# VHH binders against Putative ABC transporter glucose-binding protein TsgA13 (tsgA13), part 20

Target 1, 363 residues: Putative ABC transporter glucose-binding protein TsgA13 (tsgA13), of Haloferax volcanii (d4gpw5)
Amino acid sequence: TGGDTGDTDDTEASETTASEGTTSGTTTGDVETTDGGGPSEGETVNAAWVYISEIGDLGWSWAHDQARQAVDEQYDWLETEYTEAVAPSDSERVFEQYAQGDVDVIFGTTFGYQDPMYAVAEDYPDTVFEHATGYRTRENMGRYMGRIYEPRYLAGQATGMVTENNTIGYVAAFPIPEVVRSINAMALGARSVNPEATFKVRWVNAWFDPPTAREAANALIDEGCDVIAQEQDSPAAVRAASDAGVWTSGYNAPMGQFGGENYLISPIWDWTEFYGPTLESLHEGSWEADAFWGGMETGVPMLDEWGPNVSQEVKDQVAATEEQILNDELDVWAGSAFEGESDEFLFQEMSSFVEGVEGEVPS
Key: E = the ipSAE of ESMFold2; O = the ipSAE of OpenDDE; V2 = 0.75 times the mean of E and O plus 0.25 times the DockQ between their complexes.

## First folded at step 9 (VHH; framework vhh_ozoralizumab_d1)

Design h3 (from g3 with G33H; at its last look DockQ between E and O 0.52; V2 from the best seeds 0.00; counts 0 for: pae E 3.7 > 2)
Fold by OpenDDE, look of step 9:
Parts: sequence; structure tokens; C-alpha cells
Structure h3 (fold): chain B 363 residues (1-363), chain A 123 residues (1-123)
Amino acid sequence: as target 1 above (363 residues)
Amino acid sequence: EVQLVESGGGLVQPGGSLRLSCAASGFTFRSYHMYWVRQAPGKGLEWVSEISTGGSLTKYPDSVKGRFTISRDNAKNTLYLQMNSLRPEDTAVYYCARGSTYYKWGSGTFDYRGQGTLVTVSS
């Protein structure tokens, strides 16, 4: 049975599958660089400031307005406007009015403006918003604050050196992280040179209330405080201390004229060092939303001039410490419960006192 | 006591350059706006530059704009004036001056000035 082995020569036809080169058309999507709606180079910049208190407060709003006036004088391409004594509840309307009036940038200058400004900024994407002391930002909304805790620490050292009974009074505004941070920094500064120094805090529950601030200062003095510090928009507490013949440290603006013979020194602002560069960036079309928190190196937070009777020893100590801060050789929070905390925590979460501050932060 | 000590003045040819320095002491230098002012022979005091506390703002009159540059080093308590393209009409005693307390930018108001340094621009 002859098995006819039929050699079936299966000529496998190699089908050359022509790989169709799918030319993926790289649609270069023209990323329309949305030209950030800042004024073109050489155009007039229209800027508005909104103040929580009157510019005559000789403190917070005064300091902002001094800087407004400075940039207004400096820049021929800048037009400035302001509205003073605007309550937070009325601020949204004021922001909207400016945005509708073709203002290029709006500066809100109190913590209570944060939420209203944040809301309005969404509706006006071509307007730039800058919010002082808050933490919220948008593409068209920046925030700005100085690290005032640095000069607070330094002023604190002065208080710690001059106190005779180790009891320092602090006239505070609101129990928020900003104010708590300032109190803590001052206490840490005082205790760095006087470990026995203690702080008593009275809350005014207002930024600008001169009568209540004065009453709070007097109450602290009656409780035995021989130094009065303050976080108010007015010099009322400084005046009260001066009238009582106790040492005093002010805030926001130079207050030596109100502190008399017992004036120490005050943490103060030069907002020109923020507003100038910010407005220039707007005019150049390079502005971007950021979270500015400049230290003493920027010139935004600083100290005013010493009182007339402050000893050279105090001045020398503070100057040496200031140099350390400026050279990044001293962390204000070193050795405290807040050592190593993030800037976010320090800015917006600090809600407890350091050692040496009496009582608890009100909830 | 407030002290302002100018240096760097001298004789220079037209088109030359000088850098003036002012050493400040006896006050919180970084807390003040600062000025350079000059007085030419037989003329009044002329403002020639202004600088803010941190140096973000500088201002010049048209007479020196583009030729003079004011700067400061707050860590050294020192004010500077770089003068380029000097002219015979720039011949004067140059003074460092402190802005007054509660200084307003552009007001030209100062409360202290130094003894000055002489700048002579001559062929």
C-alpha cells in the first residue's frame, strides 16, 4: 500500500500588510495664551484701595494709605482711588463697583474682606484682586502680608528687658491666627531675654475701637502690667499707657508721638515695598497671583524709631537679634511648640499660646 | 545722635563717574526714606534723588534722571549714589539726608543731613 507522499508545496503567499502610517495629525492646539487681562505695557493702571477704618486712624489704614499716596506720586501711569471705613458686610458691593468701573486692581486691606473679595474675583476674571492678611487666592486674586512676627519678637525683647515686675499687657483685636501669632512672637521675644516675663491679654473684638482699646489698656495697667503692647488700628492703647506712665509698644504706624517718655518701639509697616513692585508688575504685564509673606528683609514689616528713654543696652540687644533674623540665623519659633511648623500653619492655623502667655485663646 | 557721613566726592572729568556713600548711625536707618541733595556754589539746595525704606521706589529730577542711581544697604546702614555721565553743572556739595518722621514720598522734606562731600566736574 504505497503511501503517495504528495509533497503539497504550500507556497505561503506572504501578504505584505502595508502598515498604513496613521499620520497622527498633531493638532498643535494653539494654546491661546490667555493674555492675563492686565493693562498692556505703557497703559494707565487704575488701582483702588478699600480700608476697614478711616485713613485718619493713625495706624493700619493710615499705613496703607501712606503707601497708596507714595505710589500715586511715584508713577505717572497710575491712577489711584480709595474707599475708607468699609465694613466687611459692605465690602462685596464696593469691590463690585470698582470692578464694574474698569479698575485694573483692587486692594482689600482687612481679614474680613477675604470671602467677599474671593466671591467677587470669580465674577470679574479680568480684574486683579489683592487681599491683605487672608489666605485665599484665585488666578486673578493674590494675597499679601508681612511676617510682622519678626519685628514683634524684637519689640518683645524690648518689653522683656524694661519690665520690672515681669507682667506685660497686650491689647488684642480678635482671637484669630494672625493675632495669636503676634502675641506668641512678642512673648517669645520677651522670654528670650527675660524667662520670667508673662503676658496678659485683653480682647477688644475690633480692629478699630479707640475707646475700648483704651479701657482694655487701663484694665491691664490696673492689673499690674508695667508695659502695654497692642494690636489695634489706633494709638489709643499707647496713649493710655503714656497717660499712666508705663512703657508702651504700638503697632502698624510710628507711634512715638503718642507714647511720650515711656515709648519703646513699634512693629510697623511700609506697604510701599509691596504696592510698588506689585503695581509695576501689573504695568509690565507680568503680574501673577501669589501668596506674599515677606519678612523684614523686604522692608514691609519693620520697626519704627526708639523712644527717647530706651537704654542703649536694649537697643544693642534688639539690633543684634535683628541681624540674626535678617541673616536667617534665628528662627523666631525655635524652642517653642511651633518650631518646625509650616508657613501655612503659622499663617492660618496657630490657635494656642506659647508659654508665658496667661489664659487660653478664646474659641 | 543722628549722624550722616558722606564720602566718595572728588575731581572728575566731564563724562566721568563717581560713587558717593553715606554712613548712617544713631537712628533706625531701615525705617527711613533717604535723600541725596546738592548745593552748587551760589545756588540753593537741590534735591537729586530719593529712595524708599526697602529701596523699591526711587525718584529723580529730570536734571539727573538716567545718569544717577540711588541705592541703599540697610544691613550696612549705608546710602549710595552712583553718578554717571557727569557734567560741569553737577559740580556741588552733595549731602545725604534723612526723610522726616512720617515722611511723605516726593515731599522733599528731610530733618537731618550730613556735612557733605564735594564733587567737582571740570576739564
Scores: ipSAE 0.803, ipTM 0.912, lowest interface PAE 0.7, mean pLDDT 92
Fold by ESMFold2, look of step 9:
Structure h3 (fold): chain B 363 residues (1-363), chain A 123 residues (1-123)
Amino acid sequence: as target 1 above (363 residues)
Amino acid sequence: EVQLVESGGGLVQPGGSLRLSCAASGFTFRSYHMYWVRQAPGKGLEWVSEISTGGSLTKYPDSVKGRFTISRDNAKNTLYLQMNSLRPEDTAVYYCARGSTYYKWGSGTFDYRGQGTLVTVSS
């Protein structure tokens, strides 16, 4: 979901009942730490993932868990575990439980985990923390996210080429920079090949709410949208578009089974391309807190397989543009109001639509 | 149509090196894990290497670890195998093979392969 970005940081720290305090200075069990954070070079790594939703949602948490499974299979020295459906208000307790145990690195996968993780990371300096979608760091807490707006632009070209009404619906989560950025990139992509394309946006005001996402998709279709795109942690909007016989682009996960004959393509995540190198660096003793912001060149943000009825002409156009992105020959924002903006602005401050998106960003 | 065309095979002496290439077309190359697989004379098919869609994960059996390096160039739709310190038992036809999409890493299964390129290690 690209994170639960919002300006609601008011999380009361709940007292957690730790069964046992953290023992320091003991050599019982013949285990020593090097005081460098995380495991010593060449030791086993115990890693834990904390997910906002269930891993079966075919969305954000599913995509992260596919990568957990991949690294678990890859590395003989790695043990993995996870806790799913952890509300932000409960997350401090879960992070503390892992940090008190044998866990060397904790991955928190939603924006709402930022402040709870930031607080716990100060109390457990020997544990490594990695936070998706946020902006805060510590010596033992890194952050990570991908430039999903690159495959959004590419999916946008496909929407622009297939629309007959020149009206594309976008079922959106929250009116925050992350989502505005995705809408704008998709619109720029569509208009790069079809200057008449326009976008209508409906705000679900949730990352995961299948009934509301379905209602939003149907409302957009009723308004004349003949292509439905979405930014949700479920396939609900894709299913609604498929039921109505309109083209559809999903998000997070492969959605061909839900889009059926009108499936176009989806921007999706391959988190193995982040988790693999990160866990290797922990195992090798070279990990440092950083701010990963990878584009399609990393393989983290990518596109799903094409739907069964997508023309070769659409595939060829998108492939040519993708080649330019991969070769650093195309700036998605070139020629737009956002050309030349810093990564900081693109990440945290974008609050208005580009030409072709109807209406204004709510605020 | 899915097309995988291997090249770069040949005759080398023990201890030598070769670089194999595989040109891919007819599918979205960057979306698939890729494999090198080989078949020695009179032997069955043997897995040689696997690489993830972005190249961050690679796998090798013990028989080739440290000697072979798989890589890919997604902008050119090309898979590579650098083979160093070659041994007579590396003599085989080497096939480029298409695996699954990104979320089935390590499955060991593939659905298409090329015609192969012969590597002979002798002298």
Scores: ipSAE 0.373, ipTM 0.741, lowest interface PAE 3.7, mean pLDDT 87
ESMFold2 (binder alone), look of step 9: mean pLDDT 83; pTM 0.836
ESMFold2, look of step 11: ipSAE 0.373; ipTM 0.735
ESMFold2 (binder alone), look of step 11: mean pLDDT 83; pTM 0.836
OpenDDE, look of step 11: ipSAE 0.794; ipTM 0.908

Design h4 (from g3 with G33R K104Q; at its last look DockQ between E and O 0.54; V2 from the best seeds 0.00; counts 0 for: pae E 2.7 > 2)
Fold by OpenDDE, look of step 11:
Structure h4 (fold): chain B 363 residues (1-363), chain A 123 residues (1-123)
Amino acid sequence: as target 1 above (363 residues)
Amino acid sequence: EVQLVESGGGLVQPGGSLRLSCAASGFTFRSYRMYWVRQAPGKGLEWVSEISTGGSLTKYPDSVKGRFTISRDNAKNTLYLQMNSLRPEDTAVYYCARGSTYYQWGSGTFDYRGQGTLVTVSS
């Protein structure tokens, strides 16, 4: 029984699966480099400033406006305008009005303007926006601030050297990273020359409230502070300290005229050193959105003149430390909990006190 | 005490160059706008140049524009004036001067000046 073993020649039909090469057409989207809608080279630049408070006499808005006036005088191709006393809730409308009026650049000068400006900047891509003290940016929105913690550290050293009872008062605005950073820097400066120096903080919960600032300063003095520092848009705390015969450090603008014989020194601003180059870059068509945080090397954050009774020893100490800061030989945060922190953290996340500052940052 | 000490003056030929220096002390130099001013024989004081605190802004009268350059080194508390293409009419005592205010750019006002340095431009 011959079993005919039928050799079933299984011709495996090799299905040549034609791999359809999906030519992913890399649509090189021509990123139309939208020529950033700045004025063409040689055209007039129209610039607007928006201030949180009345310009008044001295303070934050005043310092900005002094710089506005300086650039307005300097540049024949620049036209400037401003709106003062704009609440954050009204700022969006003001920004839109300027953008609709074909202003080339808008400067918003308080933290509360960040979100409104960010929103408006999206709708007006051909307008340049610059926001002071905030952290948000767009293609057409830059931010700017000075490292005021550097002159705060230096002023802090002066406070640490002149205090007799090692208790320094600080009249603060809001419990935000900007203010906390300033307090911490001042405390670190003081403690670098006087390890026993301590800081008491009172919160005004406003940038500009002269009556409350004066009350806060007086309360600190009553608690035994023999030096008063402040972060307010007025000289009210400086005046209170002067009236009490207590050493005082001001802020934002030169306040020596209000501190009298007890005036120490103040961290202040010269925004001309930012606005000048920024406006020149716009006029030249080279402006790009950035996150400016210049130190004392830029001239933006600085100290004013010493009070009349400050000793040469204090001046020499601060001058030596200033040189170290300017030469990048001294990190003001060295030896603190914030040593090695990023600029992002230092700018927007700092929410606790260094050693020597009494109490806790309010939540 | 505020001190401003000028140096670098001298005799130079027409078309020559000179660099003046001013050493500042006794005040927070970096916080002030600074000036060069000059006084020619028998003439009044003339503003020559202005510089902002960080040096971002400079200003010149037409008489020296394009020929003179003001600069500063805040780390050295020093003000400079580079003078090129000097002319006989540039002959004067040159003074370094401190701005009378922190922020009033272009005002031409100062509160202190040095003893000056003599610049003589002559063939």
Scores: ipSAE 0.868, ipTM 0.939, lowest interface PAE 0.6, mean pLDDT 92
Fold by ESMFold2, look of step 15:
Structure h4 (fold): chain B 363 residues (1-363), chain A 123 residues (1-123)
Amino acid sequence: as target 1 above (363 residues)
Amino acid sequence: EVQLVESGGGLVQPGGSLRLSCAASGFTFRSYRMYWVRQAPGKGLEWVSEISTGGSLTKYPDSVKGRFTISRDNAKNTLYLQMNSLRPEDTAVYYCARGSTYYQWGSGTFDYRGQGTLVTVSS
């Protein structure tokens, strides 16, 4: 996500009552029993998305917008709109403009929108707000994120199996818990199948900076990394690895076209599995602020297709481990320094590397 | 090698029910949108249902909405179609099909289909 610089404060805990209200039904005569009848019609819901970057970025904003397009196509009661390339410093104005209009729900997709959205949500209690990647909530403001570290672990196994130099480069965004968590999960995955694997990290200090991400990838390759992974909102590091003939794993969006013959696999997002149910709950009047934290079992975090030259042995290993994760038979943190840590710690407080990652997380 | 194997077809009387299954192998099933499509005798291919990767979105044409239910079990790599209140016009070969991408919901684009299973609705 953009804008997150490792804020360790936890200003507010989300508390939500799980039970539904006393009565949720209508009279008995409202039940539809006819064969072949269609679904019930409802009121139009107006939804707006606010993106940090252009929807053609082939990364984070692209993934969210694919899901916006999917729900727009799915629901005849839904009208969608979006504003792209909204810097955090401009976001309060954009949220206010939507809340003053006829928008029923506003999705803010980057960490830097948290405080602006939190402020606007207080002033517009009849509007629903959903914030990706953050930790603040209000009665009318939910939050959502996926456990991308699960497919990161799986992609990590693939990197550990294909490396010949036992040195994997990671082109990272910011030294914040979100990114540290992903690096650690990938390293744990790699070392679960190759105890000699090590990771070298380069910090771009941006979510989206293709020239800097490319330079970081090239520097890691020059340092002997024969696999390049990345956490960026563009395919630039993947392209750099491909140009150098180096194995590569991307992020956010399908990256096969950019990785070419050396493409491994990518952790990617399918936000339809969050936005669909959320918009249905709004349409039904049952929405309530919540802290969505979905793993691969939800379909939100997932894996892309394999690259063309990935061996069946790698595919079989990853598939077996994926089944363990899906069946709750493997905790990716088990045996690590982070075993047993709470979701709150994993989400907000992880600030150190696991064994096998070179160096320390910058302060 | 991508494989999709349908089963559960057969002869059923009007008003009856059938449950189709599709066993998937050779690809990461849970990472793809899936379709049921059908071909009636002498007709072209008609989509019957679409389901998203995690199953949170499902879509049906008006001709089957309310009677057919698509579902998936990603742990078992299996796609299902529950068909209720069957009509003679539902007679067709039913195919399980894999969406070309995980995105582009509603596009009707698929890259693989199975051999099909025949459903005949007749008195």
Scores: ipSAE 0.514, ipTM 0.816, lowest interface PAE 2.7, mean pLDDT 87
ESMFold2, look of step 9: ipSAE 0.489; ipTM 0.784
ESMFold2 (binder alone), look of step 9: mean pLDDT 83; pTM 0.842
OpenDDE, look of step 9: ipSAE 0.684; ipTM 0.860
ESMFold2, look of step 11: ipSAE 0.472; ipTM 0.796
ESMFold2 (binder alone), look of step 11: mean pLDDT 83; pTM 0.842
ESMFold2 (binder alone), look of step 15: mean pLDDT 83; pTM 0.848
OpenDDE, look of step 15: ipSAE 0.575; ipTM 0.824

Design h5 (from g3 with G33N; at its last look DockQ between E and O 0.31; V2 from the best seeds 0.00; counts 0 for: pae E 5.0 > 2)
Fold by ESMFold2, look of step 9:
Formats: C-alpha cells, sequence, structure tokens
Structure h5 (fold): chain B 363 residues (1-363), chain A 123 residues (1-123)
C-alpha cells in the first residue's frame, strides 16, 4: 500500500483550469434558470464555510472541510474561505460579515446556526445561504443533510454478523434525535441478520472527549461487548476497541488506521457530492433553495473501506442490502416502532429505542 | 480480494471511438475515487482521468481533455472511459485504478491497478 495514508496536510493547489466544469464534450442543451439569490451565470463564485469546531481532527467539521478543499481544488472559478470554532452565539456576526462582503454563498454547518442564519438571510436577499442539519428555509436559504442512518444500518449488519457474544457497545454523544436515530438504525441492521444481537449504550455527553469516549468503550468491553461502535468526533473509541482486540466501527471519517486488524467499516460523509453540484448550480445561475435530504444514492452518506479481516460473507451480505436500499426496496425502519414515520419525525423527534437496545433514552 | 477487470480495448482508426469498462469487485466501489491511467509502449504511466465517489467531480490532463469522458455506475460497480477522436498517441495499455483508503480528491494517489486493456490507434 502506497501513497496517501490519511495525511490531511493537502499542499496541492487546484489542478484544473477548465471553466464551467470538466465535461467539455457534452452537447446537451440545458435551460438555465435563476431562483433566489446568487451570482449571475458564469461569474466567479465566492463561497464561505462557518464551522462549529476546529478542522484539524477527524470529526464533523473535518469532513465538511475536506469537501471544501476538494471543491476549491476542482473549480478554477471558485474562491473559498472559512471561519472555524464559531459558537452559535457568535454566528450571526460572522454571517453578516460575509454577507456584507463579496461572498456569494455561505454554508453554516451546525444546527445552532439555524436561527442566526435565518435572520441574516432576510436582510441579505442577494446572498445565498445553505444550512446543514436544520429545517428552516427561505428563498435564498436552502438546507441540507444526509440520511446517515442508511449506511449506519449497513454497518449494523456487519456488527451483527461478527459478534460472538451478541452484545454490541455504542459510545454515543448526546441523547438527541440525531444520535438516537443512528443507534436505532444500527440495531435494526444488526438484528436483521442476527435477531439475538443486543446493544448497550453509553452516553459521553460530548461530541469530542477522547478520554471519556475511551473509558466508555472500555466499560462496554468489560460488560461483554465484543463489538464497539461509536458516534464521536474522534477515533478514541475505535482505538480503545483496537487495543482490546475487539471489532470496531467508527463514524464521520475513514478510521481503518485506528481500528487496525479489528476494523469493520464506518458510516462516513462525502460532502463533495452535495457541495460540487450546489456550487456548479450557483456558477450556472440555476441554484434554488431546497431541502436536500440525500441517502446513499447521492453519495453523501456512505461506507468507507472494509477492515482487513472482514470476511467475504459479511461484505456480500452488506452489498446485497445496500442494493435494496439504493433501489428503494428496503425501508430501514420497516417492522420497527418507527415504520411509516415522516421524515420530519425521523429528523427531529425520535427519542426512544427500538427493540434490542438496552435501557431507555435519558430525559 | 480487490479485483479490477478492464475491457473494451482494441484496434481503432484515428478519429474513432472506444468505450472502456472496468468491473470492480472485492471492495465497496462507491466509497473510492477511481482513475484511468495508461502506459504507452516504452513510456511511464500517465494518468488520464479521475472521478469522485459519486461522480460529481472529474479531472483530465490537457492531453485528453475534451476527448475523453470518465463515468461510473455505482449500482453496477463499473467504471467507464469514453474515448473519442482517438489519435495514434493514445495507443497504450489502459488501467483502471483505485484511490487510497482515505478520501483525497486530486492527489493522484492509488493503491491498486488492474491488468489493463490494450488500445491501438492506427490505420
Amino acid sequence: as target 1 above (363 residues)
Amino acid sequence: EVQLVESGGGLVQPGGSLRLSCAASGFTFRSYNMYWVRQAPGKGLEWVSEISTGGSLTKYPDSVKGRFTISRDNAKNTLYLQMNSLRPEDTAVYYCARGSTYYKWGSGTFDYRGQGTLVTVSS
């Protein structure tokens, strides 16, 4: 294995000089439209990202910034900038400063930015706003999120197939709908192939706390869990499982280097599959505010590379189920308490566990 | 067991077209950036295209830009290269190649290459 081993110090500048994208051989006639704010067709696009945390770790902000770097490198008509570690209480000021300047589109990447961005978008109708994880929109403010519970379900199947003890540990962040949804999807996936599988959850009550996440993983292992999954903005639980010789599934970023011989697979994000098309639409003058809620068919929520010791039987089972999800032949919630629930409920209101998850959601 | 199997090569006249295919197996195809690379007789490897995991980003060197189009079908685990307006200088063995474990668009880094398919452009 050669070349890139997860080094995030990307010193390369943009590698393309092609205007209007890379498909110069196409002859299709497209009707261009403008809906909402944004730059005129064919102009330079100035884009800014606002992050809740620093971009230097393998977490949520890191995943978004990898995509910013990718689009910055790809498009010669695109100029990008970012502001990191912006608390929600400071975000209105940051959005206003960008909107007052030469920025054409502002991406806000955490739920707490919703109301500040919504307010600023009213005052700056010629600026485009895109908000991750929220539910509010304006004519110049779109929203976006991915159905990570789809690859979470698939990783869940892998956990159900490899467990010997039928007991899987989950190192979780906060007892909020986003996290409860992920736990439930993973448990449903595991139990779809192993009805005896059960999940034990420990709440870190932080997105990033490596010592506490490691301690939670070790406690779950001591309780008999022989697979550790997690929802944290660090690889600490994955490393703890690896150190203990326990199967492990990460989150957000590829974690094979940290899981080593015990690595299963992780649900991860490729935000280039949202940001690329979105920025192209701005460049073409066709952007419209919408409510992106993309599943695996979009490429935004996905699985990373399998660990080195995962059997072909596990890989084949997950691939077959992935095909069903992609063809709309499998509802991950089918047969559960959440079958038939609206996207709004799944997104904002899920607060209880499915069968097979031990205990109750705190609150 | 990673496998990349190229097909679609052959003999074609200058100005002609070919479509190469690469059947992928043994890994989660949609999770990887993919490449086409080529090696002309007596020359080193030359990359000819890169495509992102969902296909939204593509790159080409000037030598093929406007003539070659990379695409992928993640449902079929297949990578394609449409080659138009072929020139004698395009004669090479063409290889399908897989990106690294970590996502890194534009780096040109790959960890596995298939056995290749021969494309010959001559009268």
Scores: ipSAE 0.257, ipTM 0.672, lowest interface PAE 5.0, mean pLDDT 86
Fold by OpenDDE, look of step 9:
Structure h5 (fold): chain B 363 residues (1-363), chain A 123 residues (1-123)
Amino acid sequence: as target 1 above (363 residues)
Amino acid sequence: EVQLVESGGGLVQPGGSLRLSCAASGFTFRSYNMYWVRQAPGKGLEWVSEISTGGSLTKYPDSVKGRFTISRDNAKNTLYLQMNSLRPEDTAVYYCARGSTYYKWGSGTFDYRGQGTLVTVSS
């Protein structure tokens, strides 16, 4: 059966698909640069400080408040206020009160304020927060600390040079990286000039507890320490050493007046070198959250004046080492287990002692 | 021994400018607040500027505020005083001075000063 080959001329209708030019309207979303709510240039800056202890502690809070007073006097556009003796458990409320009260910047000045400040900073994005000694930051929250381990190393050298029995006592606050770092730096400094130097550590478990600090110092002296160093917010350990006639190194503030004839030198703070520039940046509208950790080159961490009976040999050694640190010729951690560690590790993770420190860091 | 050596003084016309320098030695320069003080003929010593250890803070009396600028270079152990819009009443011996107290801003006390440099403002 003949299959008729019908030539159906399929006229290919060329459908001209009109390409609708989808004009993608690039909505230039005006990224409203949320002008970071710092005061405009020329406006008054309102700044508040929150202190863990009384400003009369003659140590940590005192040092901060001296700097507050200095910047308050320096800048006609600055208004300052403070709250002292605020426990960490009460700090959130205090931060909120300041943030609600048109304060432009709040300075929290103890490690225990970190978490409360971090929480409050989220709720008040237009307020600037600066936290001392902690590691947490936000867009509106900076942190600040000095490399106090540098002058601690130098003070350590002094202790290593003056000890007669190679046993140095350290009155410590808490077993946190900050304190461990300081102990280690001091031990490394001491051992750089006296390889036989050893450290005994007693923990106060407080930043400001003069009675317990004194007891700890006395106990170390009874154990044979002929030099007493400390990391406390008060001069109580320095006074105890002075009373016992042993060499002493203080902390935070000039403590020569409390150390008597056996005073060495103390790592101390000049916070004007942080607060000044920070407040200027706020006033200029250029403030940004950062993690300040300035060394001795900034002037923030430093040494106070030498005691009256410190030998020129000790002074010359420390001065030479200080110059090396300032010229980046000496790494404090060189030759230790912490050589080559990151700033993050050194700041947040250091939790073991170097050689020459007796015992273990409490967990 | 603590040494402070001033330089840059001289004769200048009213409205002129001078820059004084002070070379410090024999102490840890960066650890001290520094001062400029002046003594006019027949007058007492007058404080004219202060600067903090790192140089972030400066202080001036009203007599020189807005005209004088104190600065420091800690790496060079040098203190400076830029003096602008000088007046005849600015005529004095200018001294570089070391603050007597570590860390304490605004104490207004000093323990050492240099030999001074003479600044004469005259037409």
Scores: ipSAE 0.501, ipTM 0.798, lowest interface PAE 1.2, mean pLDDT 90
ESMFold2 (binder alone), look of step 9: mean pLDDT 82; pTM 0.835

